# Designs tried in a protein design chat: VHH binders against AFG2-interacting ribosome maturation factor (airim). Part 4

Target 1, 202 residues: AFG2-interacting ribosome maturation factor (airim), of Danio rerio (Zebrafish) (Brachydanio rerio) (q8jhh5)
Amino acid sequence: MPGSALLSLQQELRRGFEALKAAKDTFDGGHAECQELVSSLGNLAPQLKALKQVQISETPLSGFPCLQQRLHYKLSLAVDALLAKLAEKMAALQKVWDAFAQQVFTVVQLYEKNTDALDISVCVSRSAVCPSVSDMLEWLQDADRYYRLQLMQSRLLLQTLTPTDLTSMETAPNRWRSVRSARQEERIADALCQVSIFLETE

## First folded at step 22 (VHH)

Design w03 (from q02 with T31H S103D)
Fold by OpenDDE, fold request of step 24:
Structure w03 (fold): chain B 202 residues (1-202), chain A 126 residues (1-126)
Amino acid sequence: as target 1 above (202 residues)
Amino acid sequence: QVQLQESGGGLVQAGGSLRLSCAASGRTFKHYWMGWYRQAPGKEREFVATISWSGSTYYADSVKGRFTISRDNAKNTVYLQMNSLKPEDTAVYYCAAGSIPEDYEELYDSGSYDYWGQGTQVTVSS
């Protein structure tokens, strides 16, 4: 029955948007944490540069054996630790969004399976309390595409970070901030707002 | 447990070049510093080079400017590019992996490495 198909689809759409809300919150928190880690990396870059330019043998610290090498080593370990933490955070975020993507996939498949039962007029129909099926599907897919791209770009950015390119490290905090699109995220927020009543009406 | 397998050794003339490879098993490659050691006949094993996960490198004075250590984390492989080879470079070259300690003084200590390869022979002829 066309009515049964629609109800099932709406139920999966609800699950999709609930998953989106949760994933978005996780992304926002995770991105902020990564920003702090990247900022820490950015701060290490000037230190490494300074260390390369200083002749410790010409300073009052000349009495400390291998001080320059020791300091460099310590900073190198710090860089490794930060990069490892970033990689861990990104992996965790990827898992969250993979789960969301799976839910979106489920919704899309359900829609495709019921295309014969669902009249196009029904799919584009909207009310004051419920967006159209067509719009909701588009919003979920758009969100999936956006965050998948964001994660990919973020990962690629992190892969460029190495202690052999200190300038790249130093500029990384700004590059990290610039990966996100305020416009796209606002659109996602708007979509969530538009479905808010729909989500509350079980 | 991590297994290491060296390759690329052989006979080369003085002034020539050779590239060694070391493939590591497992998924924990990114957690280890990777190093190269060598042992000549009748001599003790000596440090050659080491590389951190992020790419920081350290070399023995005897190979500085001639050898380059690098790694590909996607391939779980560490490399040693050896240029301007000398007869004195003749040795069995060993790949090593370990969680290097915080102290710089232990960076060159073979005891800091947990896993070792079987070694590959490098012979430089005059």
Scores: ipSAE 0.395, ipTM 0.743, lowest interface PAE 1.0, mean pLDDT 91
Fold by OpenDDE, fold request of step 24:
Structure w03 (fold): chain B 202 residues (1-202), chain A 126 residues (1-126)
Amino acid sequence: as target 1 above (202 residues)
Amino acid sequence: QVQLQESGGGLVQAGGSLRLSCAASGRTFKHYWMGWYRQAPGKEREFVATISWSGSTYYADSVKGRFTISRDNAKNTVYLQMNSLKPEDTAVYYCAAGSIPEDYEELYDSGSYDYWGQGTQVTVSS
């Protein structure tokens, strides 16, 4: 029955949007955490640069054996630690969004399987309480595309961060901040708002 | 447990180049510093180079400017590009992995590495 197909689809859509909400929250938090880590990296870069420009042996600190090497080493370890944490965070975020993507895929497949059973009129029908199936599908897919891109861009950015490129490290905080699209995120937020009543109904 | 396997050793003429590879088993490659040591006949094992996860590199003075250590974390492999080889570079080269402490001096200490390969022979002829 067409009605049964619709109900099933709506149920999967609900799951999709619930997953989106959760993933979005995780992303927001994760991104913020990464921003802090990247900022820390950015702060280490000038220190490393300064250290390269200073000959400790020619300073009052010359009495400390291998001080320059030791300082450099410590800073390098700090860089490594931060990069490791960033990698971990990104991996975690990737998992979350992979799960979301899978849910979106499930919803889309379900829709495609029921295209013969569902009239177009039904799929585009909307009410004050429930957005159209068409819109909801679009919203989920748009979100999936956006966050896939975000993750990819973020990963690419992080791949540029190496101890041998201090300039890249130094500029990383700003680049990281610029990865996100306020416009796209607002659209996603709007979508979530529009489905809010729908999500509350069983 | 990490297993290390060196490859790429061989006979080369002075002034020549050689690239060593070390393949690491396991999923924790990214957590380790990777290093190269060498032992010439009748000599003690000596530090050659080490690389952090992120790519920070350190070299022995004797190889600085001639050798380059690099790693591919996706392949769990560390490399040692050896250029301008000298007869004095003749040795068994060992790959090493370890969680290196914050003490700089320990970076050069073989005891700082937890896992070792079997070694690969490098012979540089005059």
Scores: ipSAE 0.450, ipTM 0.764, lowest interface PAE 0.9, mean pLDDT 91
Fold by ESMFold2, last read:
Structure w03 (fold): chain B 202 residues (1-202), chain A 126 residues (1-126)
Amino acid sequence: as target 1 above (202 residues)
Amino acid sequence: QVQLQESGGGLVQAGGSLRLSCAASGRTFKHYWMGWYRQAPGKEREFVATISWSGSTYYADSVKGRFTISRDNAKNTVYLQMNSLKPEDTAVYYCAAGSIPEDYEELYDSGSYDYWGQGTQVTVSS
């Protein structure tokens, strides 16, 4: 029968990959929702540009002085509402990430605590139904780093979005699309596929 | 819950300058629109200036070109720089924060904001 340390580690690995699956679901949906929000923001930028180009406040007519202010105010409300929704989405992603990162930390700590009880040959061995402990640890740590970097890149991009920089708002949808790495997303999907039996078995 | 503390009021000569500060305490200071209102002796409270969460500014016509509103999110503070002061600017100045006003006209309704400071007196002599 496998050692107590190995069984404990395998249980924590299962929890780690369950957390990864949940994180992937949330990040997939959250990125798509944020894409919609940044696209809406991008659509507001041409309207703000057109308003500045006309500059109706230069007209000597008394009825026109507040028109530019009314229009600018409505557009600024829309910008603030979208930015607030984006901030809320980022907070939700951070929360899911925090849970996943904690689980990765826990399993890595358990492995390090039990290094003496876990023979190297056992840690690198594979079976028809179970990837090696070494591979699974590597996959969790790689995903941990990827999501941490994605969140950081997302926050940096969102910090550039202001109504005073209309070009940044206009280009945001394309820049947001680049936040995800196709290579890294494929690696996470592959890892989840390779652990599928492991997750469904004890 | 948000608490607002004004400072920087005082007595100043006509033509002079004064800078008001409003320090906010509590969570989510960055998410509110914030503004300044004033109430002169015997008059209704009136709109002076407001600044959006993302930094857009709006001013009453009577102060446009003379007053500047700004915010410093690192200090959770909103400022009102008041230049070319006139005796007509004499009032108690209040900092306000809260829910986003739904229409531009609501800026002129002091009841549009949820939180108010205690006020700071500005007196312009001569």
Scores: ipSAE 0.399, ipTM 0.746, lowest interface PAE 2.4, mean pLDDT 83
Fold by ESMFold2, fold request of step 24:
Structure w03 (fold): chain B 202 residues (1-202), chain A 126 residues (1-126)
Amino acid sequence: as target 1 above (202 residues)
Amino acid sequence: QVQLQESGGGLVQAGGSLRLSCAASGRTFKHYWMGWYRQAPGKEREFVATISWSGSTYYADSVKGRFTISRDNAKNTVYLQMNSLKPEDTAVYYCAAGSIPEDYEELYDSGSYDYWGQGTQVTVSS
């Protein structure tokens, strides 16, 4: 049924863009939080390098256990703690993307199921206040692909972080900044702006 | 719930080598430290070696230079390569895993780990 199918599709599109807003909010905040954690890892690398060159035997504590080993142990604890916090943040981002991706899949399946009932001229119709169905589907799919790639790139970067490769730890903050595309972020923001009236209507 | 299974123990001649493996199964979190402890008859369980999740290694003085600990995080498995074995190394070797010890000295305290294996016998004959 043409009118029923279009209404159902529009309602799923609204849910899709609501999920996109939530995903963008979470990814913006999560990226910033991870940036701070990755910066802390980068600061530990010079300390680990300096520790390898220090002889502690001349300290006032020379009659106690080796301070060099105790300090190395504490720095290794800090590295593992930061990596655990990063893993927790990545799991949270994965869950949000999973929810968004499910919604994108649902709306695409609904569209494909109802292609016979949906007139192409209706699907490509635009107005100044409501983007076409075709545009909205494209924007959701583009955002889904972008976040999927961002998650993949983020995970690959984080799996390279180890206290045995201190250069990797030192360069990680700059590499983390490069995971996000300013152009793609602007495209998502523009899409959300263009659907704002659509999201507020029934 | 994490379960640990040791393997690779046995009888070996002094000066010989042996490699122990410990596979972790169940809900394993990558950030567990894993290590080896041993207990000779009539003695307390003692620290042998431990490895952090990210790869830092620590050894008891009695085994430094002879034993090497390593891990494969994809398989959730830790290994102990034991070279130049001595009769004094004869013991039941236990795998341990769990939350990270807060202080270096706690490595010598077997209560620092949440999960323990059943043990594997290593016997070194003269």
Scores: ipSAE 0.418, ipTM 0.756, lowest interface PAE 2.2, mean pLDDT 84
Fold by OpenDDE, last read:
Structure w03 (fold): chain B 202 residues (1-202), chain A 126 residues (1-126)
Amino acid sequence: as target 1 above (202 residues)
Amino acid sequence: QVQLQESGGGLVQAGGSLRLSCAASGRTFKHYWMGWYRQAPGKEREFVATISWSGSTYYADSVKGRFTISRDNAKNTVYLQMNSLKPEDTAVYYCAAGSIPEDYEELYDSGSYDYWGQGTQVTVSS
């Protein structure tokens, strides 16, 4: 009976960590892609600033009707395009997170349902090939919290990106880089490393 | 496919203010430029203002400095704040949505918008 509960829990934990691996890879890639998009957006900001500061009508280019407006429009379209792509990427990342979060939730619920059947000693027991249930649960939950925070911060950052705040756009690439926590990511990587043998057992 | 519904119109005295709202249905609000047009009695429909998804705004010369277009993407709503209203601003105001191409000239072309509201009457009395 207790053995059955433990096995079920371990199976769900495996699914959780597999989901974590996949999510991590997706987030890493997605973040990098977004970095490029944000960088592109950042590069548009100086152009928009310059355009705002110049009075083309007072330059030799005054012979071109509505040149300033046309240029502004072109840049605006570019901004919209980049923001749209960013939104798409973020939506995709959110979906991945939601799936992972659901798996973590499932694992936690399963654990909670079996608290009577699982002795504490069993849950904290570890071997050379298998971390403890307690540790694994903690690692998954920590990862979930990290990704949740990461996505939230990323979304908040992107929400600040408007053509009315060119300084925000210009600084966005650096801000985007700063959203990630190397420490947290290392912890997640370590957790994945520690469960590597466990994941290979089935 | 996209339904637009204007609100906020009414009677106002010259020099007064009015705020129009346009609620958009559908899931694709974020992909559209949102605009306002108006049609005065006996006149052709004319461009008033438009706003990109990101918030870039463009105005007709006749309303610059007095009108402000804004949008809330979370609410799928576009607004037109009208200040310092004049009798000449009396018209039916229409909300419009469209995917506007790269050509700047088309920004002001009603044909560039795919969806239109029913309009809301704005009357400015002298």
Scores: ipSAE 0.476, ipTM 0.770, lowest interface PAE 0.9, mean pLDDT 91

Design w03 (from q02 with T31H S103D)
Fold by OpenDDE, look of step 22:
Structure w03 (fold): chain B 202 residues (1-202), chain A 126 residues (1-126)
Amino acid sequence: as target 1 above (202 residues)
Amino acid sequence: QVQLQESGGGLVQAGGSLRLSCAASGRTFKHYWMGWYRQAPGKEREFVATISWSGSTYYADSVKGRFTISRDNAKNTVYLQMNSLKPEDTAVYYCAAGSIPEDYEELYDSGSYDYWGQGTQVTVSS
């Protein structure tokens, strides 16, 4: 009975780490895509600023009716388009995290349900080919927390982006870059490395 | 389909202020430009203000500096803050939603909006 519980838990842990691998790749790619979109937004900010400061009526372009308004409108549309794309990307990333989080939840629940059947000594036991159940649970939970925080911070950042705050738009690329934690990502990478043999062995 | 419901209209003295609200239901609010139009008795419907999803705003010359359009995407609501009201501002005010085309000139065209509210009466007394 205890052996069966352990095997079941290990199977769910395997699923958890497979989900983590997939999620990590998606997040890395998604973040990079969003970085490009945010960078594009950042580039629109100076244009909008310049347009506000220029008096087209005093330029050789004064012969073009409503040129300033037209340009402003065009830029506004561009801003909206980029924000929409960002929102779409974020929604996609959210779904990925939700799936991963659910898997982590499942693993944790399974562990908790079997605490009476699983000896603590077994849960902390590790081998050259298999990390301890305790460590693996911790790694999954840490990863879950990290991505949750990343999504939250990213979402908050995007909410600050509006044509009424051009400074926020202009600084957004740097802020977006800073949302990622190299330390946390290294920890996740390390965890995945440590479970690599475990994942390959049934 | 998008449904729009205006509120906040009423009687106010010249120089006074009103705040109109328009609540949107149905489709995703964020996909639409939101605008305000008004129609005075015996006059044609005229553009008042519009706001993009991201918050870019445009105003009629007659209300510029006095009216402010804003939106809360989380609440699916657009607002029109009207200050320094004049008797000439007396009209039925309509909320409008639409996917605004790429042409700037159409921004002010009522035909560019696909959905309309029932309107709310604003009366400014001298």
Scores: ipSAE 0.443, ipTM 0.751, lowest interface PAE 0.9, mean pLDDT 91
Fold by OpenDDE, fold request of step 24:
Structure w03 (fold): chain B 202 residues (1-202), chain A 126 residues (1-126)
Amino acid sequence: as target 1 above (202 residues)
Amino acid sequence: QVQLQESGGGLVQAGGSLRLSCAASGRTFKHYWMGWYRQAPGKEREFVATISWSGSTYYADSVKGRFTISRDNAKNTVYLQMNSLKPEDTAVYYCAAGSIPEDYEELYDSGSYDYWGQGTQVTVSS
């Protein structure tokens, strides 16, 4: 019975790490795409500022009725389009990580359910080809916490982006880049590396 | 179909302030921008203000500097803060929602909006 519990747990752990790999790739790609969108927003901010400072009526373009308003509107449309795309991307990323979080939850629940059947010595035991159950659980939970936080911070950042705060919009590309933690992501990468052999073994 | 419900109207003295709210049905705004229109007795409905999904705002000249339109996307609500109210501001105020038009001038056209509230009465006394 104890052996059966361990095998079941290991199977769910495998699913967890496979999900993590997939989610991580999706996040990396999605974040990069968002970086481009945010960069585009950053580029629009100076244009909006410039437009605010220019008096079209005093230029050779004064013959065009409502030109300043029209230009402003066009830029606003561009801003809105980018924000909409960002929101869509973030929503997609959220779904992916919600699924991952659910898998982590499943693994944790399975572990807790079998606490009486699993000796602690078994859970902390490791081999050259298989990390300990304890370590693997920790790695999955750490990853879940990290990306949950990343998504939250990213969403919060995007919520600050409005056409009424052009400075925020202008600085957004750098802020977006800084949301990620290289250290934490390296730890996750290391965890994935450590479980690589485990994932290849049935 | 989106339903809009206005609130916050009432009687106020000249120089006073009111804040109108418009709650949209559903959990998300399906339209790019929301606006406020008003109609005084015997007059045509006129544009007051509009706000894009991202927060860009546009105002009628008659209300610039006095009225502020804002929105809370989390609450599916648009607001109209009306300060320094004048008797000329007396009207039924309508909330409107529409898709983003390509042309700037269409922002001011009531025909560009797809959904309308029932309106809320604002009366400014002298």
Scores: ipSAE 0.393, ipTM 0.733, lowest interface PAE 1.0, mean pLDDT 91
Fold by ESMFold2, last read:
Structure w03 (fold): chain B 202 residues (1-202), chain A 126 residues (1-126)
Amino acid sequence: as target 1 above (202 residues)
Amino acid sequence: QVQLQESGGGLVQAGGSLRLSCAASGRTFKHYWMGWYRQAPGKEREFVATISWSGSTYYADSVKGRFTISRDNAKNTVYLQMNSLKPEDTAVYYCAAGSIPEDYEELYDSGSYDYWGQGTQVTVSS
C-alpha cells in the first residue's frame, strides 16, 4: 500500500532530520571545544623547544640535567592530559554520529524495501511545505558522509600529535580549523531550514 | 580492568641483547603511560623506563644509552630493547601501566602504577 509506505517513510525522514539537528549542534560545539584544546597543545611546543635550548655548560644550577628532565616530564604530562581530553571529546562526537548514521541507514533501508510500492514521481514530488523524498534522502546521506569524513580526519590529525614532533603540535590549531568545510556546513544548515515546516507538521 | 602480559625474557651472556614485550588487554578511555620496572633477589623494585602515550621516553640512569623503550598504540604493546646487558641487569622485569605520578622522582615509587604484569625473568651470566 503506497500511501502507508509513504507515511512510514516520511516519519523515518523526520527522525533522521531530528537526529541531524542534534548531530549538528553537538559537532558545532565539540569542534569549538576541541579547537581550544588543540590551541593549548600548540602553545606547549614553544615551551618544549625553549627547554631543549637551555645551555647546560652555562648554568650555575646543581643537578641541571635532572631539572631539564623534571621540566620535560611536566610538559609531557600536560601534552598527554590535553590529548586525553581530546579523545574524550572525539568519543562523544562518535556516539552522536553513530545515532545519526543509524537513522540514515534505517530510512534508506525503508525506502529500498518499499521501492515497488512507491512511484518515482511521488518520490520526486515537492511542495512549498514538503521537500521531495528524493531531496531529503540525498541530504541525509550527504550529511552522514560528511561527518564520517570529518571524524576520520580529526582522528588522524590527533594521532600525529607528539612532543617528539614539535612542528606537528605547532601547526595543529591551523589544521584543526581546516577539518570543517564551510560549504558542507552551509548545505546542512540549508537542508535543515528547508525541512523546518515538514518537521513541525508531523 | 587492564591486564598486562610480559614476554621475551630469558638467559643471555654478558654483552648480549634481549627484547621484552608487554601486551595490554582491555578497553579504556584513558591514555596510559607504560613502563618497565625490575626487581633483583633481595632488592627493591626499581624503575627502568617509561614511555608516555604520545611517545616521550624516560630512563633510569643505570640503563640510559643501553635500553630503548618504544610502544605501538594500535597494538597496545610496549617494548624494551635491552642491549649491552650486564650481570647486574639480572632481575624479574615487570610491565606497568596507568596514571603516572605528578613528579619525575616519584617514578621510583614501586606502587605508583595502577596495573602490573606478572613479570618475566631476565638472567645475564658472566
Scores: ipSAE 0.408, ipTM 0.752, lowest interface PAE 2.4, mean pLDDT 84
Fold by ESMFold2, fold request of step 24:
Structure w03 (fold): chain B 202 residues (1-202), chain A 126 residues (1-126)
Amino acid sequence: as target 1 above (202 residues)
Amino acid sequence: QVQLQESGGGLVQAGGSLRLSCAASGRTFKHYWMGWYRQAPGKEREFVATISWSGSTYYADSVKGRFTISRDNAKNTVYLQMNSLKPEDTAVYYCAAGSIPEDYEELYDSGSYDYWGQGTQVTVSS
């Protein structure tokens, strides 16, 4: 009895795409915020390089480290503060993706559970109002996979950021810009456009 | 909350080496600065070394060149490798973790960290 199985699947698909819409909004903003933080880290790298090459005259500050060490300490505090903020932003993105991934898992499980009740001709059927069930499932799974990869690549990049590797810090802003795929972002935007009427239908 | 457990203390001959470990539980090393302080009987607790969560190291003058602090974020552990030990290094060594003072000089203000271990005895015989 395909009618009731299809309606319940369509309802879960709506929840999945609403979660995707929320995830995209958060990821767009979160990536931009992280770009600003990574750029700030990149700006600290030249200052740390300058400290490595400065000969500081002997100081009579008995019991205190040289001026170079004191300035390095301040810059290291700034690096760690920025890395801590980046970790908080990544945790927030992870939470949003976890929620989206759960919705994708739920709709895929519902589809697989009802495969014998869902005729292939119904699943590939399209209308002016509604993309096919097959297309919508594919789009949700593709988006889920993309965000998972984006989060993984982002975390790997952030793990390389340390004051002991100034080249990595200096190049990080450019590498961060390449974490997002223009092609995949377009595909998600297109999918959300194509389901817009479906999302407003009850 | 963070729990810190020191290990690796003991008796060693002057000129010898010892490696202290501090295992942390409850939070990751990645977000805390960690350090070592020591206290000899009848003396104030003094700064030994600290390491930032991203890996920068800082040492008291009395141990610079002889001691090395390191951290292993996968094991949630910080280490203090102590070489060329002297009888003057005899003390209880405390592991510390947390948010760290804004100025380098404040490291020498004993106990600026949020969390402390119970300490491990290091005794260097002559």
Scores: ipSAE 0.414, ipTM 0.754, lowest interface PAE 2.3, mean pLDDT 84
Fold by ESMFold2, fold request of step 24:
Structure w03 (fold): chain B 202 residues (1-202), chain A 126 residues (1-126)
Amino acid sequence: as target 1 above (202 residues)
Amino acid sequence: QVQLQESGGGLVQAGGSLRLSCAASGRTFKHYWMGWYRQAPGKEREFVATISWSGSTYYADSVKGRFTISRDNAKNTVYLQMNSLKPEDTAVYYCAAGSIPEDYEELYDSGSYDYWGQGTQVTVSS
């Protein structure tokens, strides 16, 4: 049953899902861009390994040690440039998550402030065109927790990437793919689809 | 913008050891390469060592095996551990930070860094 508390909560839910839509777009694009950068890092690892193997093998060519140092230097420049770009992408993702998390906090606080004014039957009520308030709150909170975990796992992975640990660089592209959950991404997409009519009715 | 302060210099006996530190202060220190250069009286400033943000190290031939550069990115600090010191190592040691030259040989051409400290004197006696 409609009331002033319910209408206010519905307005904040709309803002929350608009923020979720924006966050999803940014995280999808940011993860894809980072995948390319991490793949480039992974490709540098075999080159560093090959350079070390030649250095281990004795060579009579007098200029070779200087060439080894010059090539290692160029590869180290490439590693640091890619790590710097990854750090920029992580900062951008953090900013977007902070904004989304604030919206989720706001709508949850509004719900909690109005608990006595909201009837449980109204909050769990759903129709063919409008998900329940309870479902929408759950979806926003689940998405917030998922993005928080994804961002944390991404930062932990990137902290392991150095030219002194070639295994971490070589395996990074596969590990980067695993920070996203296909099931959770589908749940967020489903939630956005289910609220599409609700968002059109302002 | 970025200020570098060296410390740890002093007088030491030949064959001895000394550790230099360089602390960075300012609004940004991210992803800079850091290094050490030295200048003896009447000589040009010469490359000693550099370290990338991710930890790769490069040394002048004259100090390889005796000196070790390291960094702590959380503290914005670079270190130079100097062992088996010789009187020829006597110089003012300068900390440097910033973007690095595109070619390795330009490390030996001092003046490639954006920021420089004021230097710390190292004197190695016989």
Scores: ipSAE 0.405, ipTM 0.750, lowest interface PAE 2.4, mean pLDDT 84

